# Ledger of designs, part 21: VH-VL binders against Increased recombination centers protein 19 (IRC19)

Target 1, 188 residues: Increased recombination centers protein 19 (IRC19), of Kluyveromyces lactis (q6cq02)
Amino acid sequence: MVLIKSRKSIVTATNVCINSSSKFYLTEEQVQSLGDKEFLTASYRRFLRMRQFISKRQMVKESYTTYLRYKFKIEDFELKRSKLLSVSGMSAMDFRSSVQKSLCFLIKAFSISDAYSKDMIDDSHKCKKIIKNLLTVDYHRNRIINRSSNMYQYYRKDFTFFTDGQNIGLKQFEENLMRLNECLGTRL
Key: E = the ipSAE of ESMFold2; O = the ipSAE of OpenDDE; V2 = 0.75 times the mean of E and O plus 0.25 times the DockQ between their complexes.

## First folded at step 5 (VH-VL; framework fv_disitamab)

Design y2 (from s28 with heavy chain K33A, light chain Y94R; at its last look DockQ between E and O 0.03; V2 from the best seeds 0.00; counts 0 for: pae E 14.2 > 2, off the site)
Fold by ESMFold2, look of step 5:
Structure y2 (fold): chain C 188 residues (1-188), chain A 121 residues (1-121), chain B 105 residues (1-105)
Amino acid sequence: as target 1 above (188 residues)
Amino acid sequence: EVQLVQSGAEVKKPGATVKISCKVSGGTFSSYAIHWVQQAPGKGLEWMGRIIPIFGTAYYNQKFKDKATITADKSTDTAYMELSSLRSEDTAVYFCARGDYWSSGYSFDYWGQGTLVTVSS
Amino acid sequence: DIQMTQSPSSVSASVGDRVTITCKASQGISSWVAWYQQKPGKAPKLLIYAASSLQSGVPSRFSGSGSGTDFTLTISSLQPEDFATYYCQQYDSRTFGGGTKVEIK
């Protein structure tokens, strides 16, 4: 993997996600004011632009794109959250804000500047490691689903695989990711 | 459950053309990549190219770009590889394989039985 | 472009032996490696994906390890049906290693 620097992405110890007119960010105005279709389109486009920073390798780009489609089209995040955390309430962060913060997490993971402190670089590397692990786990999950030769199971919403003893490592990872999402206000 | 069945062995003269078929049954065809792999006698495996049938456009290893033409027929769930201008060094077993990930595939968990193409001098 | 160097090219071993096969990438490739077994006259069979994950239906005596540039396939206790040729494969360009023939001693 090649790490790509971006001059339009600035990371500080306290200002990881900044307001910008850049095509890489969702502004507060966009979060608050866009219609639902326009918000999803703008969001998806920005996540897709991050492909080039995540990897130059076609296989990783395809894995990332497939993960995005799953998150945008199939996953019922609140159902997943309730199942993994054994709670009945909705998440504290509203949908649009959580999407914005998820995008900022990606930008932080793959943006590096000469002006970064060691703490900022370490934080960026930790975020990058989380994304790499997420895609690796997604690959393994998709293999389990794909063994049925049924594309619909790849896009499952009911999370029945959590009851399968062979999937205990996947369940533990998904639980840990969900707890991280709770902490950060993201929907990774 | 997924099965890839290739056409039978072929014996050809130098300069001829051969078209190998790979029929997929028991699973999804159109949205999974179909890959082709060459194995010369006593040699290792070499990736030749792939196609994702729903898109219809093939992607080739540069070494085989002028030798192989990969196509797919979604109506019969069959992929094809045509080898042109055959030479004796094209004598090999040719495998088709399906990727394990939607669209492109990362590893090949379903393989055809192989098709021996012999180019007799 | 990334080269996959597999070693040894051949291993002579007895039933019950522990067999280790290595595959080295010329550059880092994370965990994006698969391992295949091929018996004479047969198609390859996937054993290990993503460097260390065991394919369904593959005996637990097979294991994979490694990250970055160095990858290993291990057979913990060689069985008669394990005499075959083994290949590693890098996912991105689908490049295979040169193969390792495991043969009876």
Scores: ipSAE 0.000, ipTM 0.489, lowest interface PAE 14.2, mean pLDDT 77
Fold by OpenDDE, look of step 5:
Structure y2 (fold): chain C 188 residues (1-188), chain A 121 residues (1-121), chain B 105 residues (1-105)
Amino acid sequence: as target 1 above (188 residues)
Amino acid sequence: EVQLVQSGAEVKKPGATVKISCKVSGGTFSSYAIHWVQQAPGKGLEWMGRIIPIFGTAYYNQKFKDKATITADKSTDTAYMELSSLRSEDTAVYFCARGDYWSSGYSFDYWGQGTLVTVSS
Amino acid sequence: DIQMTQSPSSVSASVGDRVTITCKASQGISSWVAWYQQKPGKAPKLLIYAASSLQSGVPSRFSGSGSGTDFTLTISSLQPEDFATYYCQQYDSRTFGGGTKVEIK
């Protein structure tokens, strides 16, 4: 049930959706003309702007923000990738492109328009589910991390949990996510 | 360069089934949607359906939901469309096209050359 | 369902003319509108995406504009190779306009 509908957003009892998502994208010109730092900053800002659409729950928003900080500032994606997929070398995907696609993925997850065909709606929901699952897993991970100071390195930097039999489920999740990234060109 | 190459023209009798292929080369396959578009002789373009190979789920225009079956083979980077219970009205050129699923395109940036399907008794 | 009404259905023009084609949506839509050119016996060719973005390799004489319900393709100075049929498309609904044939006057 729609409570508020505007040109830019649709607010329901359960969620907020993007009706017009143009302002959340980086333009191709920006992607091409910005320096690396500027690009990252601009991208990060846009990801942050998406926070309002992730959930109405403050806890989920905080988890999202925490995850963003990790992804943009801490995560060695290539290291993670190499360990999970047992591959050498860097991803064939351009870094900027992967960031853009990730943003697009996120926007897609939380965008619905009256003009959408059923498949577009279903795709959006699919993306949303992936994001929600990702954040749920990350939330639980963070709970563990917050209990012990050495767990941050274990889970976030060295990825030692990949070879720890106690974390087979989490490893499998990460592996599946990385395979998804490989297929989509994202870096979720 | 990205190319979509479709199978050759088909001539079928009413009631028959035809399966046309669209092979993608020069780019990624799984990250994009493959769409099929019908163009009857002298008529405009009509969207039939699409598949995103990574997900394997096809969606259809309601008009074609009982006519077309769209599939994809990721191992060969090839999409397929099967048309069943062919009628004379199904005589048309069928195009496959690549649609940008993730990035800023949201358009069909590459097209196959088209496949003419002729249904005649 | 979203309807895309394209006008005119045909237009006669001369080389050098400014040609404008309009596509009207039955309701407000996103800016994910594309324009295609199709020549006889050939597949459509993407000209404009996202209402106003020029596809790579497309001459600058082509431009797109619009928002809400009204979208326009403009050829600033028609060239001999531009005689063709043009289609608008709304991506979200996968709806094509009826087409506009640009022919020689």
Scores: ipSAE 0.539, ipTM 0.827, lowest interface PAE 1.3, mean pLDDT 91
ESMFold2 (binder alone), look of step 5: mean pLDDT 89; pTM 0.920

Design y3 (from s51 with heavy chain D100E Y102F; at its last look DockQ between E and O 0.02; V2 from the best seeds 0.00; counts 0 for: pae E 10.1 > 2, off the site)
Fold by ESMFold2, look of step 5:
Structure y3 (fold): chain C 188 residues (1-188), chain A 120 residues (1-120), chain B 105 residues (1-105)
Amino acid sequence: as target 1 above (188 residues)
Amino acid sequence: EVQLVQSGAEVKKPGATVKISCKVSGGTFSSYAIHWVQQAPGKGLEWMGRIIPIFGTAYYNQKFKDKATITADKSTDTAYMELSSLRSEDTAVYFCARSEYFGSRAFDIWGQGTLVTVSS
Amino acid sequence: DIQMTQSPSSVSASVGDRVTITCKASQGISSWVAWYQQKPGKAPKLLIYAASSLQSGVPSRFSGSGSGTDFTLTISSLQPEDFATYYCQQYDSYTFGGGTKVEIK
């Protein structure tokens, strides 16, 4: 049964279907041709539009939005990568391509159709679980750092916590996520 | 340079099974989709299915669901397709091809093809 | 279950001719179309992806256009190496068109 239908997406009782349109995707022309400001704006809008598919729970939607703002405005991804993987070079994946692939990862995670095989639905659910776990970890991290600019620098900007031995579980999570990013060409 | 190298031609009797390999060299294996495409003699291309090795599951064209089994071995960077209960109409060239799962999804690199001939 | 109807099935042309091949999808697929070239005894080769984006290493005489349901591949000036069979493909569910054989006149 179709519960909600629009020109650009279909939502049903059993799954969420995202219509194949440029509204949700970054096209190859956009990746290759937009100026830097326009690319970031187009990218941010597409990630923000995915909010409606992440969860019905307001707390999760807010967590997603907070994470998205952090990734776009604050995180030094290459510094984080270099410290976690003990490497000094830039990542192999082009920045714009990695943003595009990250968006595709989200779309695949939350775009499920009755026409999909069980195997495709299962793959989609694996991606969805990764995103939800990431948001849960980020939510808990934010509760730790709510009172100090030094703590924010420590956890969110220079990543000094990777070496202090007090955050082994969080460091392991970040290492695993970074290794996944290296394999997929994403920057989740 | 990235290459997809397939196993050699096979001649089989009706009712037999064949397993075709597709080894990825010079590039990443786990995060790309590996597809299989049939081309019967003098005919066009028909997509059979694909696997994404990092997720470990295969997705099939319903026409081939009971004929083909697609697997991947991440330790050897090799995808496989097994065809069961071979019949004369299964005589074809079988290609493997690669696509970016989280990108354009067009098949940018193809294997050389494996001819499977089914005759008595 | 998206069908790709490709026309013509064959075309006879001379070196230097402009060749246009069309492909129609049974439903809207945005720009998710690829075009492939296949020579006898060889694997297909990607020419165009996303309806109009030229694959790296492909000569600029090849171009693609279209969105929604109607797509074209154009070869602006045929060369001897362009005599081959051409296939369109929608890559949401991976359906190929029937092919267009470009032959020497």
Scores: ipSAE 0.006, ipTM 0.569, lowest interface PAE 10.1, mean pLDDT 82
Fold by OpenDDE, look of step 5:
Structure y3 (fold): chain C 188 residues (1-188), chain A 120 residues (1-120), chain B 105 residues (1-105)
Amino acid sequence: as target 1 above (188 residues)
Amino acid sequence: EVQLVQSGAEVKKPGATVKISCKVSGGTFSSYAIHWVQQAPGKGLEWMGRIIPIFGTAYYNQKFKDKATITADKSTDTAYMELSSLRSEDTAVYFCARSEYFGSRAFDIWGQGTLVTVSS
Amino acid sequence: DIQMTQSPSSVSASVGDRVTITCKASQGISSWVAWYQQKPGKAPKLLIYAASSLQSGVPSRFSGSGSGTDFTLTISSLQPEDFATYYCQQYDSYTFGGGTKVEIK
């Protein structure tokens, strides 16, 4: 049931969905004309604007924001990738492209259109599920990190938990996520 | 307060199947691990297996891999364990327990236990 | 598989006594060892985690120590409510010890 419908969003009892997604994208002109720093900043802002669609729950929104900050400012994605996939060298994917695709992934996850086919809707739901799972795991991870400063390096920078048998589940989660990234060209 | 509430006692015939539940209330479900532990009458504790609902995969003690099937329903915050081909030796109290997958990983919260009696 | 040999299987003690329970792993393990208390008809209760960390709400008379293969639970001064069965567990692979019943002398 739709409770509130605006030009920007559709609010139901359980969900907030994007009604008009165009403003959440970077234009091709922006992508081509912006320097690296400006591009990242602009992209970051788009990701932040998505926060309202991630969840109605404040805690989840905060987790999302924390995750974004980590992804944009801290995470060595290539290091993580190399360790998870046991590969050397840089990804062949263009950095800007991967960021854009990631944003598209999020927008797709939280967009509803009457023009969508059933399969498109299903795909959207799958994307949403992936994001929700990702944030759930990260929320829990952050709770542990906040208890001990040593855990930050362990989980966020060095990825030492990849070689710790006690974290096999988390490793597998991260590995699957990375494989998804390889497949989609994203950097979620 | 987080609690694990298990389904009630079961009485089954040999060869039958039983499915017991463990509902988590008062806290998060998906990112925690739910374990099942067997305790035969007058005996010690034996770990059977676990599931991490967010991952959807279960891991088993080899001793119980053909006996127990562990599942989870995230929509109801409930974990299940199905025991097949029941024998008298399967008569026991079965506990579910919670552990922090990323934290202590010790079993900090337990269900009240479910007695399964197998008798002809 | 890692085996946890717990000793003794039973101990008779009096209120005020110092009680020591030992758990020996079949091979060197991490400090991921927990101790539980179980009373008849009840679920186990976590006492110690990570070999030596006291669970919230557990009296300070309980303590855990050990590394490598040998781990110990100590009750410095046994109280009436402490008569129960105790279990060690290594939760790398979640093996429990055989249990130690602490009985009234």
Scores: ipSAE 0.014, ipTM 0.577, lowest interface PAE 8.4, mean pLDDT 89
ESMFold2 (binder alone), look of step 5: mean pLDDT 92; pTM 0.946

## First folded at step 7 (VH-VL; framework fv_disitamab)

Design z1 (from s30 with heavy chain E100S F102W; at its last look DockQ between E and O 0.05; V2 from the best seeds 0.00; counts 0 for: pae O 11.8 > 2, off the site)
Fold by ESMFold2, look of step 7:
Structure z1 (fold): chain C 188 residues (1-188), chain A 121 residues (1-121), chain B 105 residues (1-105)
Amino acid sequence: as target 1 above (188 residues)
Amino acid sequence: EVQLVQSGAEVKKPGATVKISCKVSGGTFSSYRIHWVQQAPGKGLEWMGRIIPIFGTAYYNQKFKDKATITADKSTDTAYMELSSLRSEDTAVYFCARGSYWDSGYSFDYWGQGTLVTVSS
Amino acid sequence: DIQMTQSPSSVSASVGDRVTITCKASQGISSWVAWYQQKPGKAPKLLIYAASSLQSGVPSRFSGSGSGTDFTLTISSLQPEDFATYYCQQYDSYTFGGGTKVEIK
């Protein structure tokens, strides 16, 4: 277990400092002891609270919220993982830990301070780039889905990705993102 | 338990090249920073550089940027450091260490046993 | 680059003594400091991270304090296994202090 300690946070549009506040982070007690409904509610609130730091543009906030709802309400992550990685069985990281690490990934993406070391800043930039790309790819996927209702079933439920034309790039991105999730213990 | 196991001691002539391996077992390799540290005989510790294997890029202490090349093989969970144009002052023990990415404040929580490189005529 | 000045270079102490080791950074580094213990012929072992956080499995007689530029490692009651060399390290460019050898008196 690791704590990154900093001065008490003053949250602005430019800076968010990491601290132990339960308002933005899931504590180990919350991961271990909350009932399932309470855990999902606490998690969703924390991800939603982060939208103000992802963008100040309302269009992007709405896109993020729509993506978040898909991830919480519709996506079968383990089916997606098995299809993209050609594996059977569940991931090694348990669900609650993976949600906690995903939230931490998002916090690292948008938590920046002049007091951070070079590696902390570098990690933040890498996480931020990944989140930005994720949302861009989701926008493109949604355009495909809106042109054909059959494509919703393929890309959002069955995870059957076509390989022709521009569709191969979407498949490759999703494969790479899933492999990153495996390495980090996240569910992005 | 996480373990870092390094290749054995090396004796080299001036001008030669050596490549030291650092295999990580019992834990995650690809997302952690792998650092290299020099300790000359009777001296303290000096950081040489690091790599994050999943991203594939290395970053070096300026002192060692022309001496060391750090690489990683994700398929074998092994990091490597190659030292070129060896001189007698390169005689030292070389450690690899795991620097946290997510969970230990960017400190070096696990270390390899060290590899002695001796450069003699 | 950030210089870490560690003092003293050595200390002679008896079992049960309180030992204090200091590091001074050449510029402010918040709390981004680690402390390591090294015995001859062995790899360093992490004791303290983020200036004051105790690494798992390290006895509670070890403690760290400080922020900004001045940092300390304290061993509250020295034990026979604590005779070793101790190093501080800052996380920005990973510069180590010069080391403090703790010897039996």
Scores: ipSAE 0.114, ipTM 0.671, lowest interface PAE 6.0, mean pLDDT 83
Fold by OpenDDE, look of step 7:
Structure z1 (fold): chain C 188 residues (1-188), chain A 121 residues (1-121), chain B 105 residues (1-105)
Amino acid sequence: as target 1 above (188 residues)
Amino acid sequence: EVQLVQSGAEVKKPGATVKISCKVSGGTFSSYRIHWVQQAPGKGLEWMGRIIPIFGTAYYNQKFKDKATITADKSTDTAYMELSSLRSEDTAVYFCARGSYWDSGYSFDYWGQGTLVTVSS
Amino acid sequence: DIQMTQSPSSVSASVGDRVTITCKASQGISSWVAWYQQKPGKAPKLLIYAASSLQSGVPSRFSGSGSGTDFTLTISSLQPEDFATYYCQQYDSYTFGGGTKVEIK
């Protein structure tokens, strides 16, 4: 049931969906022509603008924001990848492309269109589920991190939990996510 | 649609152990929390504990720490609760519920139908 | 442990009445308080989450408010289908209130 339909969004009882997604994309021109700092800023801004579609709940939005900050400012993605995957066969993804694709992934997850085929809808739903799961896990992780400063290093920087043997489920999650990233060319 | 389907009613003798299942379908399982709630006959709801399947970690109400063991099988999207050393006081309906952070804030948005456990000599 | 004191334990009301149920936390808690409706032989049904957010599909006559330690569920005009037991729950430690049975006067 649609509650509010605007030029930018469709608000339902359960979700906020992108109605016009064009403004959220990074153009190829931007990807190719912007400087590194400008690219990062532009990308980050667009991810932030996606908050309104992630959830109606403020706490979820905050969790999303926290995750973005971590992803853009803190996470050593290559370190994480190297620890999770055997580097024996995969080349490092292009940074800009991976960011662009990640943004597209988000947009796809929260977009709605009457022109969508069944397959497109299914893909969108899958993307949404992945994002929701990711953020749910991250939310819980953050709760643990907030209990101890040492946990920040453990989970966010050194990734010690990959080898600790106490977080098998989380490690598996991260591994699967990384494999997904390799497959899609994203850096979720 | 997300559904939680619990195993059927159980009748046990004092001292016995019972294991209740809660199968989740129609949605994701691993990243959500599955909670267990006790409701004694004619009484209120009491939170027992929860598990986060992706982590495999359970957290318990202190009252039920020695009574309940909560586990999850990610391969079958099923959560379990084992109750040990059953007593008459453990006679109750037990609910599993999904704790959702997304769709309805943090709340139990989906519930199983409940499982009656009767402990009688 | 956080205690949730729910009051009243029971209330007799008539159709059309305004019904107010209160939960008081033993200490300051987050606004992540939910209200549930339970009918006999059924699982609880979520009515309100985050203290004041109405769950999808729930009639607008239900509303929630509160912060800190005091939280309230209000049924503005009681309907026949609203006779049930209601529970609050806080999610800092998952404690339920004791329940309030809304009965026909």
Scores: ipSAE 0.000, ipTM 0.537, lowest interface PAE 11.8, mean pLDDT 89
ESMFold2 (binder alone), look of step 7: mean pLDDT 92; pTM 0.948

Design z2 (from s30 with heavy chain E100S F102W S104R; at its last look DockQ between E and O 0.03; V2 from the best seeds 0.00; counts 0 for: pae O 8.0 > 2, placed apart)
Fold by ESMFold2, look of step 7:
Structure z2 (fold): chain C 188 residues (1-188), chain A 121 residues (1-121), chain B 105 residues (1-105)
Amino acid sequence: as target 1 above (188 residues)
Amino acid sequence: EVQLVQSGAEVKKPGATVKISCKVSGGTFSSYRIHWVQQAPGKGLEWMGRIIPIFGTAYYNQKFKDKATITADKSTDTAYMELSSLRSEDTAVYFCARGSYWDRGYSFDYWGQGTLVTVSS
Amino acid sequence: DIQMTQSPSSVSASVGDRVTITCKASQGISSWVAWYQQKPGKAPKLLIYAASSLQSGVPSRFSGSGSGTDFTLTISSLQPEDFATYYCQQYDSYTFGGGTKVEIK
């Protein structure tokens, strides 16, 4: 299973605890002082390491990896935010801070331990459901895109589907996710 | 610099209602737990309940479930606690506090200055 | 709910003394205990989280220990600013101990 050194708990074969390990977190020093290229590389590596905790099923792992690559290589988050929320400005959240908080959200979602309080377990479970839903929605979106020419631009780059009325459920999901990001300071 | 600023002292008669505010500044509000703590004159601390503003979920100590109502307004970064049907034993200082981040077990790292509620005839 | 029994209820001490305060939980709670300091007319201040982790900005003369049911806060060399009331708290249901008032001898 997964063995992680932690200040807060012991990790056993049936428990996973990801706390304060530099291997899984971005430190404040890394957020503040790394060059842009090094920051992106360190961030991407840490998100990839979480792959093994998200699911045992290879199809879910592949979906996660595909989503991660899209987020790092393709997505114009500020354009997406602007169109979903009908705003004209850049987000107030610092880019590096939002990446760090997104990683922390993911770590919270998939950390489990018998030693956690009821509130910690409940919070972790809620975060886990959000990530699972996100990946399910992205899996279905990829199926639609792969069937048709021009669909990648429509769903992934220009976000034209926000305005045409044919994708009400997907638009509502993206609106909810963006508003959650605004509240949490993340870029899920 | 996270700060919690509470509304001012209140003097009330038995049977009245009071609503105490707790405004959070200098940090994120919506994703952190906001707790309420009672301290009767000369007595210790007693936890009353908490809210998670982004989810709107309030959870109460059973002792206070019929006395207190905890709410939050995300647009103003303000939590509220309303105390109903006030009686003399409700005379106390009421604190709000922010629960720390998940990996520190939600310990109360920032506290408001306290609000004295006095209930007298 | 889990009860936290804190002792002693008060202690008289001099500057430089070592002060030890204990809390006993009615059930095992692992290490999820916090310690707070409160001065008259002020809000409590977090000293220790997770039984033994020192909060940022808290002097190193404060330390915490314990696991399971028995927890201890230690002040290694009491300073004039340390005369206050101290509370333990467990995180499962957020109950506080009864408090320990540390007074000048």
Scores: ipSAE 0.028, ipTM 0.645, lowest interface PAE 7.1, mean pLDDT 83
Fold by OpenDDE, look of step 7:
Structure z2 (fold): chain C 188 residues (1-188), chain A 121 residues (1-121), chain B 105 residues (1-105)
Amino acid sequence: as target 1 above (188 residues)
Amino acid sequence: EVQLVQSGAEVKKPGATVKISCKVSGGTFSSYRIHWVQQAPGKGLEWMGRIIPIFGTAYYNQKFKDKATITADKSTDTAYMELSSLRSEDTAVYFCARGSYWDRGYSFDYWGQGTLVTVSS
Amino acid sequence: DIQMTQSPSSVSASVGDRVTITCKASQGISSWVAWYQQKPGKAPKLLIYAASSLQSGVPSRFSGSGSGTDFTLTISSLQPEDFATYYCQQYDSYTFGGGTKVEIK
């Protein structure tokens, strides 16, 4: 949740978000008051609006869009989390908050201003690198998935690759990403 | 395993107030929405409202906006629904349910066992 | 407000019969439609989500279809344990259908 909100930034207990463009953000009122369907729709649209900042390359934009569709429509995040972290405890992060923070993370990655401090710029670059790496990995994953319908279940739904020993590197990546999500309160 | 356990049956007089509880265990409380559904005897299901536990904000069916007050206690992982100014028409079984996203689209995947509220003079 | 008109309200059928239940939305809605089964004295049980996705553990004789305004639940071959009341629900505004009681003929 937002602790301090200004024209320049949104500060939470765990993160600082750059408030460079209000039109891309979800307001606290929206997060709290919108119906579930409306919230998801509003969120998704905002993520889509960010597509233009992801890359100028069409293939990257397509990968991003595909990833969004997967995240919003298909992924069982909790299942994935449980399999990766072998969690004995449950996350206390609210679903809507995690979506909001994810959007904020993305915006931070691609919202740099001359008015920003060095630290803010550095943080933005770190976020950008994470997003780029994520999309790169997903791109390669999708290439494999497109070769066989069974691979979709394998990689996207059942997460069988976590345990079959054939994709240790990918598993490690997903585990690290999930730990990052736990730290930041995101659902990247 | 995720479970929603509701408080026991209630018998009330007209004009009284009743508060039903729904305790969630085996999963996260704040990560999901808790919904309340009314089912009058021999009738269908009717959505009443939902709570966002982490924020404590509720959204209501317009029909129940003045009847029901939905709250949540994050410290006990319990959602509550208070029904005020009870009438005979409020006699029903009330369910709490967990709403889930994404892989399952949206659906109520876990339900409480229901709480019968009987309003009689 | 979105209304979900469910039909029929009741149907008498025999074991082995094909049963079809329909929900019609008052306006175009998303495919966020679920179907539930409820037996007397019990909470509803999720059967279908996202209009056509079968919930884990639910027999394959249950199927869902539809888009726009018309949604359908089908039981291809009715079994003894399937006699119950079924409800559709849309999640644009959480409205339930009126229910369909499947009874023994």
Scores: ipSAE 0.013, ipTM 0.581, lowest interface PAE 8.0, mean pLDDT 88
ESMFold2 (binder alone), look of step 7: mean pLDDT 92; pTM 0.947

